# VH-VL binders against p39960r1967to2165, part 3

Target 1, 199 residues: p39960r1967to2165
Amino acid sequence: VPLEDVCERENTLIPTIVVKLLEEIELRGLDEVGLYRIPGSIGSINALKNAFDEEGATDNSFTLEDDRWFEVNAIAGCFKMYLRELPDSLFSHAMVNDFTDLAIKYKAHAMVNEEYKRMMNELLQKLPTCYYQTLKRIVFHLNKVHQHVVNNKMDASNLAIVFSMSFINQEDLANSMGSRLGAVQTILQDFIKNPNDYF

## First folded at step 1 (VH-VL)

Design F5 (framework fv_fasinumab)
Fold by ESMFold2-Fast, scan of step 1:
Structure F5 (fold): chain C 199 residues (1-199), chain A 119 residues (1-119), chain B 107 residues (1-107)
Amino acid sequence: as target 1 above (199 residues)
Amino acid sequence: QVQLVQSGAEVKKPGASVKVSCKVSGYTLTELSIHWVRQAPGKGLEWMGGFDPEDGETIYAQKFQGRVTMTEDTSTDTAYMELTSLRSEDTAVYYCATDRGYSYGFDYWGQGTLVTVSS
Amino acid sequence: DIQMTQSPSSLSASAGDRVTITCRASQGIRNDLGWYQQKPGKAPKRLIYAASSLQSGVPSRFSGSGSGTEFTLTISSLQPEDLASYYCLQYNSYPLTFGQGTKVEIK
């Protein structure tokens, strides 16, 4: 289902499933070694996904503080799966080239840091509201994971690598022959380390 | 562009071992869970094993347990599958296939490596 | 082990025909099912994941449906390039298991 359709249906700025999954990880999963690198089991991830579909993600009685969902890696895996299944990535098909071209130009030293950050902020403000708010929530979440790197061993660079595929559609990646993946990683690493520069 | 490139065809005698390689490009090996699937001539697909994230280790189908070893070299982004004590019924095309941690089956496949076991 | 049984094992149809292939699991697998196309001499290609989600770049004439134990792959208007073997795969539990395959031929 498209992200905007989910937000419209739920009357929210961020899909409820995203909020609930990230809040649960923040509650009890930030110190999990290899968080987001090691996914949960196939059965556990799909059982959790089905529970959101069947029990109602927006129902206030639905809680992840349930022994059924003891495995933090299943919660993390469900979140990654949700991002992967989006029909359009969070940078959007329409704008991903603008984002990645900006990062490529910056890496080639064709622009100064202040100009890069200004232009990046302009691109972020052009995202649909649901995309912007969802991206912002995810970035601040990943910043918290990065802050716990001593215990979880997942710094901003590691997180950028494991999430890069969730921020560019396979179609866009294939059309660039993989050349834009590094640009996505550069953008995400900077967002995760310096979220207040962008959100 | 994600690509899985496998080593070339092999001809082995019964009782020998074979080690097939699968080089990953376009992504880092750590983003991918590598599985191995084989297909005997004119037959269907058979899963042999792959990384099990729940256990944090590689799991093998019982039929191959004790004969197969799957390893990875992250420095060269290359995965390996070694099968020992080869029999004629091991003649097959061997594929590596990726599962990017969400466990929805196999996103990408290698081109296949034909292993022929004959005297 | 979960056994996956496909029907039919083979079929011949004309271009433009609607083709349906069924896959049955020996126990409930929810929506943890994918469909794969394999053309002669080539590696398999994923068409469908999560029982009904179309893989990016796959023509819209392909669709999947079902849940639990019975699943179908439908080709709404068969094309000559669809000559291939089709396989279902359950990924609900280890070991992962494929159906025996369905060979689709064009008349």
Scores: ipSAE 0.000, ipTM 0.444, lowest interface PAE 12.9, mean pLDDT 83

Design F6 (framework fv_fasinumab)
Fold by ESMFold2-Fast, scan of step 1:
Structure F6 (fold): chain C 199 residues (1-199), chain A 121 residues (1-121), chain B 107 residues (1-107)
Amino acid sequence: as target 1 above (199 residues)
Amino acid sequence: QVQLVQSGAEVKKPGASVKVSCKVSGYTLTELSIHWVRQAPGKGLEWMGGFDPEDGETIYAQKFQGRVTMTEDTSTDTAYMELTSLRSEDTAVYYCATGGLWFGELSFDYWGQGTLVTVSS
Amino acid sequence: DIQMTQSPSSLSASAGDRVTITCRASQGIRNDLGWYQQKPGKAPKRLIYAASSLQSGVPSRFSGSGSGTEFTLTISSLQPEDLASYYCLQYNSYPLTFGQGTKVEIK
């Protein structure tokens, strides 16, 4: 289901499932070694996904404090799966090439850092509200993971690699021969390290 | 719970082809990275190939290049491994196995039961 | 291709013994290493991932350690159920490669 449809149905700026999963990881998972890199059990991820579908993500009685969900890597895996299954990139289908083209030019040294940041902020402000707010929430979450790198061993570079595939669809990946994947990694690494420059 | 269920044993003549199936249940095939591993009688495990989630394509071990084809039918949640120009050395148990999601590490936490393929002289 | 060498090729030990199996990679693989148990006539089962992380449901007597090129699987108190072949797998780069296996027998 499209991101805007979920936000409209729930009357929220960010899908409830995203908020619940990220809050639980922030509560007890920030020091997990290899968080987001080490896969959770596929069975546990599937069970959690089904629980959200069956028990309702917006149901106040549904809680991740349940012993069924003790495996933090399953919660992290469920979140990654949710992003991967979105029909459209968080950069949006209409704008993903604008974001990646900007990063490609920056990596080729065709613009200075200040110009890159200004143009990136202009692109972010053109995103639909639900996309912008969801991206902002995710970026600040990943920044918290990055801040715990001493314990979890996942710095901004590692997180950018892990999440890059969630921000580019199969069609765009095939069309770019992998060059846009590198661009997404550059964007995400910068967002994770310097979130206040952008949000 | 994820289950991988493979097709039954096959007996083939040298030069023939075999196509082994692996049906996924408890999860959607499109969200899994399916790999194939074989084991000759009394020998160790040998990786044949599988889907690389980072590059978005199927990778084959060079030993099998040109003879193996790995495909997926998402409508039936079934993965296939076809090996052509069979030789007696291809006699083995063939396993399908799955790792983490799209960009997770390739650590196989679920395995099929195995399919014995016998190639007689 | 990355070559994975296991030692020993086989061992026999008594119940309660501490057993150690080593795996050496021909080049650095960080912690991208898994350990698998295969009981006679059965499919392999994952014991360890990321060199040292214990798979859910696997007894705590199993542990893994190492990084880079030298890795160890330890069974702290061998049980009769542990009769099996054990394999390491590197998943740092393609092609994925297994060690040749270590056969563990209970005396």
Scores: ipSAE 0.000, ipTM 0.468, lowest interface PAE 11.8, mean pLDDT 83

Design F7 (framework fv_fasinumab)
Fold by ESMFold2-Fast, scan of step 1:
Structure F7 (fold): chain C 199 residues (1-199), chain A 121 residues (1-121), chain B 107 residues (1-107)
Amino acid sequence: as target 1 above (199 residues)
Amino acid sequence: QVQLVQSGAEVKKPGASVKVSCKVSGYTLTDLSIHWVRQAPGKGLEWMGGFDPEYGETIYAQKFQGRVTMTEDTSTDTAYMELTSLRSEDTAVYYCATHLGYSGYDAFDIWGQGTLVTVSS
Amino acid sequence: DIQMTQSPSSLSASAGDRVTITCRASQGIRNYLGWYQQKPGKAPKRLIYAASSLQSGVPSRFSGSGSGTEFTLTISSLQPEDLASYYCLQHNTYPYTFGQGTKVEIK
């Protein structure tokens, strides 16, 4: 289902499933060694995904405080799967080339850091509201994970690698012959380290 | 340009084992989900199993569980499928297949050329 | 396991004809369905992904529709080069399962 359709249906700016999964990880998972890198059981991830489908992401009675979901890595895996399965990535198909071209120019030293940040902020402001708010929520979540790196061993670079495939769809990746994946990693790493420069 | 290149045809006796290789070029093996699909002569496609590197698990179809092992050698960007205790009904073309991008959302846009395995007495 | 049933098992049509192939899942699979074309002696080639999205480089005469349990592949104007077997694949749940295939022949 498209992100904007989910937000409209739920009357929210961020999909309820995203909010619930991230809040649970923030509650009890921030110190998990290898969070987002160490996979949860595929069976547990599928069971959780099915529970959201059956019990409803917007149902206030649905809770992740159930013993069925004790494995934090299954919650983290479910979140990654949700992002991966979005029909359009959070950079949007329409704008992903603008984002990645900007990062490529910056990495080639064709612009100074202050100019890069200004232009990045301009691109972020062009995203549909639901994309922007969802991206912002995710970035601040990943910043919290990064802040716990001493315990979890997942810094901004590791998180950018793990999430890069979730922020560029197959068509956009194939069209660039994979060259834009590194640009996505550069963008995400900077967002995670310096979220207040962008959101 | 991502390509999957498989090893050549094999002839085996019943009870033997076969190990088919699938060489990845144009991309990193560890970033791909390699699956194996077979097709008996004149029949349809049958999924055997696959490795999802993002989740770190190899999943096998129940029919092949206990007889099939799927492994990878990251130093050579080569995936392998080994089938043991071969029977005549295992005669088939074996394909490796993958998808570039989102695993779980997409499936099998890139295929190997196939490896014919003949099990004869 | 989710069972995928295709119909028809085979069909014969003339160039320019509209051809439809259906695929039914025994359980809901949302839009996790792909359509594949296999020409004699060749590996399968993906035509459609996510039930209705056309694979890059595939002619626009191919289209997919459906969601949940009922899916259709349509070839709006059959061409001689479309002689092949066509398969649906569900990848919603492991084990992944293919339909039994539909053989398309040109008159």
Scores: ipSAE 0.000, ipTM 0.440, lowest interface PAE 15.4, mean pLDDT 83

Design F8 (framework fv_fasinumab)
Fold by ESMFold2-Fast, scan of step 1:
Structure F8 (fold): chain C 199 residues (1-199), chain A 119 residues (1-119), chain B 107 residues (1-107)
Amino acid sequence: as target 1 above (199 residues)
Amino acid sequence: QVQLVQSGAEVKKPGASVKVSCKVSGYTLTDLSIHWVRQAPGKGLEWMGGFDPEYGETIYAQKFQGRVTMTEDTSTDTAYMELTSLRSEDTAVYYCATGYYTPFYFDYWGQGTLVTVSS
Amino acid sequence: DIQMTQSPSSLSASAGDRVTITCRASQGIRNYLGWYQQKPGKAPKRLIYAASSLQSGVPSRFSGSGSGTEFTLTISSLQPEDLASYYCLQHNTYPYTFGQGTKVEIK
């Protein structure tokens, strides 16, 4: 289901499943070694995904403080799976080339830092509201994970690598012969380290 | 700087088992996906299997299924590949390498371990 | 299993020559293809990832192209240190499969 359709259906700015999964990780998972890198069990991830579908996880009565969901890596894995299953990536098919072209130009030293930040902010403002709010929530969450790097061993660079495929579809990646993957990672690393510069 | 350092050469009899180690330094094993590749003398490279971090599962090539076991000891940052019921055709250099987690991680290789199976 | 077929199986060329090696997948693999160089007695080293992206530290005379099922590695000006075997690898589908290799000799 498209991200905008989910937000419309739920009458929210951010999908409820995203909010609930990220809040649970922030409550008890920030110090988990290899968070987002080390996979949870596939059985637990699938069970959690099914529970969101079957038990009305958009309702306030559904809770992740349940012995069935004790494995933090399963919660993290469910979140990653949700992002990968979105029909469109978080930068959107329509705008991913604009985002990555900007980063490529900046990395080649063809623009100064202040110009890059200004233009990046302009691109972010062009995203549909649900995409912008979801991206903002995710970036601030990953910043918290990065802040716990001494315990979890996942810095902004590691997180950017792990999440890069959620921000560019395989079709867009193939069309660029893989050259845009590094640009996505550069953008995400900067967002995670400096979220207040962009959101 | 990531380095993969493998155990030394082994000589085994047909029917025996061999366990090759791969020590990770400059990074933590839990942040890497380790795969195993072998090369018979004068032949090409053959993928044996590796850990898929997205699924939390070790995948083996069908040719080795039932004879190979790949394990990891995170406390010592060491990966292992054990091959059982050895045959003369298993004589090869065995490599550990970082798997395709992202394109950038599939670039680090161990120096190789020669396993000779002879009667 | 996806079969990776390389051509030629071996070649001899002079320093400064343009060398082309091709790799064909039996099924579509998108751009999930790498090229590896293996010098005698050494472990393989990646030259190209994502079919066309040059690995950091690899000389610019190496380039890759192609997508789907047809791939090419080109060495624009062969050097003596390029004596090696070259392998393509698909990592689109398990099991990962290598091409049979191309031996490059300099004369």
Scores: ipSAE 0.000, ipTM 0.450, lowest interface PAE 13.9, mean pLDDT 82

Design F9 (framework fv_fasinumab)
Fold by ESMFold2-Fast, scan of step 1:
Order: sequence, then C-alpha cells, then structure tokens
Structure F9 (fold): chain C 199 residues (1-199), chain A 121 residues (1-121), chain B 107 residues (1-107)
Amino acid sequence: as target 1 above (199 residues)
Amino acid sequence: QVQLVQSGAEVKKPGASVKVSCKVSGYTLTDLSIHWVRQAPGKGLEWMGGFDPEYGETIYAQKFQGRVTMTEDTSTDTAYMELTSLRSEDTAVYYCATDFWSGYYTGFDYWGQGTLVTVSS
Amino acid sequence: DIQMTQSPSSLSASAGDRVTITCRASQGIRNYLGWYQQKPGKAPKRLIYAASSLQSGVPSRFSGSGSGTEFTLTISSLQPEDLASYYCLQHNTYPYTFGQGTKVEIK
C-alpha cells in the first residue's frame, strides 16, 4: 500500500505503524547492542507484521506492551521490513536521482557546503507531505539511536549503511550499477548527524 | 523521561509584558511540538497557541493574535511565550505542553509545572 | 470555533462508585479527543488520547469511548485520589478547544 494512501486512510502525516514501532524502540531499545544491525528472528518479525495487519495499527487496543513482542530486534526488523516493502522509497523514484546527483557533485567538490545544504532543503520540500514528515520522523529517531552509540555501538555511519537499501528502490540501484548506493549513504549519514540542517 | 521546566512566578503591572520560558530536558526541542495553555484562578483551561509541524508555523488563538509571540531557542532547548499589553484578566497560571512529533496528533502528553503570572495595579 | 460542552459541571460521589462524564462537540471531530485530569494545585495530566486509548501509567479503571460529537470518560470504581477536575480537549481543528471542566468531589 502506497505511503500516501496509508496516511490518507489513517488521517495522519506519518503511518501509525511507523510511529508505534519507533516509539517502542525509543522506549526500550535505544541501548540494544547492534540495534538495526543484528537481525530479529524472521518468525517474530512476520508475526508482528501480521498482528499490525490483523489487529489494526490504529486500533486503540493494540499494544506492543505484550510478551509476544519482547524481542526488540523483531520490532526493529519489522520497521526495516515495512520500509523495504513500500511501493516507492522515501526519496521517491521520481526524485532519487536528484538527491544522489546532488551528493555526488558535493563529494566531487563541485559545490560549497552552504549551496549543498540549500539545494538539499529545496529537494526535501518537493517531497509529498507524507514522505517528508515520515522521513523527518525517521531521521530524528536515527539521531537518537546515534546519540546512544556508547551503549548500542551504532553510530550515524553504521545506521546509514544499514538503512541505505531502504531508501533506494532495487530498480534505481540496478540502473546505476550500484553507483548511487554510496551517495544515499552519504546523505543519510549527514541527515542523522545534523538533522536540524535539513528538517 | 521528558520534563518541561518553566520559569518562576511573575508579578506585572497593567500594560507590561511577560515572557515565560519552558525548558525541555531529556529530549531535543526539535522533536517536540510545544503549545501554551492558560488557566485563570478557579477557571478552566484555555488554549493559546502552538507549533504546527504540518504548516511549519506557530498557530495562535484569535483572542491572543497580535499580542502573543511563541518562540524557540533550539541551542538551549527552551521555548518561550511572550504576552504583551497585560490586563488584570491575564492573571493566570500559564502552562507549556507538548507531544512527541509523531504525525499522529494525540494531544498533550507532557506538561510543565505552570507559571503564575499576576497582573495587578 | 468548535465548542466543547461537558456534563455534569460537578459531581459528588463515594469511593467505589462508577462515575461517567460526557463531552459534546458542536461539530464532528472524529477521534481527535483527549481527556485530562487536574488535581488541586497541579498541572493537568493526560488520561486518554484518541478518544479511547489509555495513557501509559494510568489506572485501568479509567476508560474513554465515543466518536464524532459524543464522548464519555468513565471511572469504573472511584478512588479518593481521583478527586480532581476533568477536561476534554478537541485537537481536530484550530483553535484547539477545551470543555469547561467537570469537578469530581469525594463524599
């Protein structure tokens, strides 16, 4: 189901499943060693995903305060799986080349830092509102994970590597022969370290 | 874990201005949407305004438009509410309140302790 | 502006009693309604969000129901510590508006 359709159906700026999963990780998972790197069990991830589908992400009785969901890595894995299964990535198919081209030019010293940030902000503002707000929420969440690096061992660089495949579609990655993956990692690392420069 | 700590009580004369602060601890201000609510002695709660993340703007209740200003200093994680041209009927406890910016607006999860502003001649 | 009207404005009840407070919106607000408890001399505390979801840490004797224009807060077995004023808030449309409050007193 497309992101915008979920947000419209739920009358939200960010899908409720994203909010519930990120809030639960922020509540009890920020100090988990290898958070997002160490995979949760696939059975637990699938069970949680099915529970959101069957019991309702917006159902007021549905809670992650249940022994079925004790494994925080399954909650983290469910979130990553949700992003991967979106029909379009958060950078969108239409704009991913604009985002990655900007980062490639910056890394080649073809523009100064101030110009890069200005142009990046312009691209972010062109995203549909639901995409922008969902990306913003995710970035600030990942910044909190980064802030707990002493305990969880996951800094902005590690998180950018782990999440890069969730922000670029397989089709766009294949068409670039993988060359744009590094650009996505550069963008995400900067977003996670300096979210207030962009959101 | 989120705490909102407000500045101390103020006594002002009619016509003066007051600026109340709300310091966020345990989290960064940019993750939160801060609103201001007041309560006159013995009366109910009244919403004054707050930050709307969808518009990227602060929305003020019409009653206070033109004499209230809500600002934030992200370097100190502090929100401010300044009310000008004070009248005796502005005597109230002023609260800051916030929810985590999650896109599913649920109202106010966390509240400051309140700041009593007394306006007397 | 959306007007929020609470009923009753005040009530006195005994420990163990079932207490019901209603809140009516002048226009449809879907489920964008919260219930807040304010004890004497204290800041308000959220009890219920999204009309029926219980806030973490709030006792299960509190429950909320309703949608659209008619909402109810129920305390299934009133405790002495529940002496407080209770407010509903609509956050569907700006300006946000509170009900006038319901004062709950223990006999």
Scores: ipSAE 0.000, ipTM 0.415, lowest interface PAE 21.8, mean pLDDT 83

Design G1 (framework fv_regdanvimab)
Fold by ESMFold2-Fast, scan of step 1:
Structure G1 (fold): chain C 199 residues (1-199), chain A 122 residues (1-122), chain B 110 residues (1-110)
Amino acid sequence: as target 1 above (199 residues)
Amino acid sequence: QITLKESGPTLVKPTQTLTLTCSFSGFSLSTSGVGVGWIRQPPGKALEWLALIYWDDDKYHTTSLKTRLTISKDTSKNQVVLTMTNMDPVDTATYYCAHRLYDSSGYYFDYWGQGTTVTVSS
Amino acid sequence: ELVLTQPPSVSAAPGQKVTISCSGSSSNIGNNYVSWYQQLPGTAPKLLIYDNNKRPSGIPDRFSGSKSGTSATLGITGLQTGDEADYYCGTWDSSLSAGVFGGGTELTVL
């Protein structure tokens, strides 16, 4: 289901499943070694996805503080899987070339840092509201993970690599012969290190 | 197509350090998600997982041999190197390197080298 | 120490079916995907099954995998003499932060 449709159905700016998963990781998972790198149980991930579908992500009685969901890596895996299964990437198919072209020009010294940040902010403001708010929430979450790198061993570079495929779809990646993946990773690493420059 | 090949000494004396090199083609360790692991197999015995290195230089070692094992990579040469200190006759085995792609959910080695046999004896 | 337990041997006649079990704990099979490897005599292991039940290209559908709780099974139907090999299960162990393999099962085709 498209992200806009989920937010409209739930009457929210960010899908409730995203908010609940990220809040639970922030509560008890930030110091987990290899967070987002170490796989969670597929059985637990699928059970959690089904619980959100059947028990209702927006149901106030549904809680992740339950013995069924004790494994933090399953919560992290569920979140990662949710992003991978979105019909469109978080930069959107329509705008991913604009985002990546901007990063490529900046790295080629074709623009100064102040201009790059201004233009990046202009592109972010063109995203649909639910995409922008969801991206903002995710970036601030990953910044918190990055801040706990001494304990979890997952810095901004590692997180950018793990999440890069959520920001560019397979078609766009294949059409660029993989050249835009590095640009996505550069953008995400910068977002995670410096979220207040962009959100 | 992905290929890997192990190289190093075939005979090592007790207390010496073993250095093995895995040379590969068909992939790069600069590619996100890629890892290379080392596995060994003593004659007539089971596969034993030793170590793993990922594209971002993150490293893992089996707990029983952790203090003896070092894994490193040279991305520009398409090589991964395993060193093991204080060799003992029980370390006699065929040593394999293998390719892995990390996808946040699975764990397996899809392509393996042919293996190199290392005998530890005086 | 071995953390995944397999039977040391299994045998059957050509055309029959065999199953090979792999038993672990919550920190390995219970929490992670399982893979299976075939090792023909004198050769390197070959990936046979990944992500519990998926086959790489070139692996015939008579090979299958399944997982329930802390145990996994490899099934081979229509057994052929070319299937004589050692079979190993493998997974990640979250408590050890390491990969682990089973002790191996020698399949003999009578």
Scores: ipSAE 0.000, ipTM 0.475, lowest interface PAE 14.0, mean pLDDT 85

Design G10 (framework fv_regdanvimab)
Fold by ESMFold2-Fast, scan of step 1:
Structure G10 (fold): chain C 199 residues (1-199), chain A 122 residues (1-122), chain B 110 residues (1-110)
Amino acid sequence: as target 1 above (199 residues)
Amino acid sequence: QITLKESGPTLVKPTQTLTLTCSFSGFSLTTSGVGVGWIRQPPGKALEWLALIDWDDDKYHTTSLKTRLTISKDTSKNQVVLTMTNMDPVDTATYYCAHIGEWLLYDAFDIWGQGTTVTVSS
Amino acid sequence: ELVLTQPPSVSAAPGQKVTISCSGSSSNIGDNYVSWYQQLPGTAPKLLIYENNKRPSGIPDRFSGSKSGTSATLGITGLQTGDEADYYCGTWDSSLSAYVFGGGTELTVL
């Protein structure tokens, strides 16, 4: 299901599943060694996904503070699976070239400064509201993970690698012969280290 | 399959303006990451980069010649044009245009034209 | 202005190996990828190495590149008479917003 359709259905700016999963990881998972790198149990991931579908994720009575969901890596895995199964990537098919071209141009020109940040912010503001708010929430979450790198061993570079495929569709990646993946990773690494420069 | 060729006058008088055309095939200057640069080489001397134009019409020029150089593109004709004003005998050189392949990050010219020799004399 | 420094010449015999250095600063070699170009007499330059150490299709593995800090090196093994040429390093300079070439190194195979 498209991200805009989820937000419209739930009458929210960010899908409830994203909010609940990230809040739970922030509550008890930030110091988990290999967070987002170590796969969760596929059985637990599927059970959690079904619970969100069946028990009403938008209902405040649904809680992840339940012994069924004790495995933090299953919560993290469910979140990664949700992003990868979105029909369109978080930069969107329509705008991924604009984002990646901007990063490549400024690397070559050495103009990574307030002007680059302003132009990047302008591109971000062109995203549909639900995409912008969801991206912002995810970036600030990944910044918190990065801040706990001493314990979890997941720095901004590792996180950018893990999440890069959520920001560019396989079709767009194939059409560029893989050349844009590095640009996506560079953008994400910068977002994760410096979220207040962009959001 | 990518080819570039330079064309323009072979003789130019001091103070005149030089106009060189790079005609290319096998790629489009609307493709993200692609650029075309101009490089010159005086007889017996080193390569000197002059200018670059990229897929979104962003332009770069060497600092020492910036006020004398103009670079433009005509994507419908597959051409890049370099103009250099106030020619002097020290500008005598072979002038090359060269392709930057997509995602070579402006730091590799992978395919070069054969060059055109421009002599500046009275 | 010369921004990248190369030795003006180098000589070796067929079958030997040679290295050509290229020295710059943080704003060029330090920050950016280095490329190497071969220019045979009377011809246009040809790309030998890009992104510090990668070879275009058709370039034999006798040619190699490396980068450490603000310096880059081109290595040529198993020298052949056909390798006699001028060799240039090149990179983007972030401070100048310009592409820069080294002064070139003339390789003579005696």
Scores: ipSAE 0.006, ipTM 0.498, lowest interface PAE 12.2, mean pLDDT 84

Design G11 (framework fv_regdanvimab)
Fold by ESMFold2-Fast, scan of step 1:
Structure G11 (fold): chain C 199 residues (1-199), chain A 122 residues (1-122), chain B 110 residues (1-110)
Amino acid sequence: as target 1 above (199 residues)
Amino acid sequence: QITLKESGPTLVKPTQTLTLTCSFSGFSLTTSGVGVGWIRQPPGKALEWLALIDWDDDKYHTTSLKTRLTISKDTSKNQVVLTMTNMDPVDTATYYCARSYEYDYYYGMDVWGQGTTVTVSS
Amino acid sequence: ELVLTQPPSVSAAPGQKVTISCSGSSSNIGDNYVSWYQQLPGTAPKLLIYENNKRPSGIPDRFSGSKSGTSATLGITGLQTGDEADYYCGTWDSSLSAYVFGGGTELTVL
């Protein structure tokens, strides 16, 4: 289902499934070694995904503090799968080239830091409201994971590698894996380390 | 440009070990969700998936051949190596390597090498 | 053992529509994404459909995919002689911890 349709249906700025999954990880998963890198059980991930659909993710009584969901890596895997299943990535097909071109120019030292940040903020503001708010929530979540690196061993660089495939559509990835995927990783690493510079 | 290319011997004798190398460019096996798999196809027969290694050094093998298969990677050289022990004439096939996306192994192979033909005979 | 079942062959005339089925179980098609691969004679396979119904760049929209329960279907409309190929479905099997292919379907354009 498209992200905008989910947010409109739920009357929210961020899909309820995203909020609930990230809150649960923040509650009990931030110190998990290899969080987001170690895959969860496929069966547990699918069971959790089905539970969100069948038991009502938007129902106030639905909770992830249930023995069925004890494995944090299954919650993390469900979140990654949800991002993967979006019809369009959070940078969007329409704008991913603008984001990545900007990062490539900056890395070539053709652009000063202040100009880069200004132009990046301008691009972020062009995203639809639910895309912007969802991206912001995810970035601040990943910053919290990064802050726990001593225990979880997942710094901003590791997280950028893990999540880069969720921020660029397969169609866009097939064109230029070497430059554009690297650019996505560079953007995400900077967002995760310095979220207040951008959101 | 994303490319993968298979290399190794084209002829092996029964009972010998086959070693194939997949050399790739345009991507890295340090990227989360990315792996490289091996697939084979005997003449006139169906595709058979053999093995996969991913960014996290997780290794998977087809059940029927798992005791004969070893897969490894050299990230600095952008290479993945497959070894298969105790070769038999029925192992005669074209061997392909391909890029794969994990996402809990839901995604298939998006870019394939050209394939290398291996004949097993005495 | 073959885990995913496809018809061995299918045929149709130019301009017609054809469908190719792929049948599995809950541990493979039921729980996981399905991909379709096109193999032209003498060439390596090419990814045609991924994630059940998505097309890679360069694949025309006359190719489509769908999944229902433990079965998947590849549809080809406006059939052309250049579509003569073997078509394979593929998916991850969670019980085997392995990727599995169907037996392949030979498409003949008469």
Scores: ipSAE 0.000, ipTM 0.474, lowest interface PAE 14.9, mean pLDDT 84

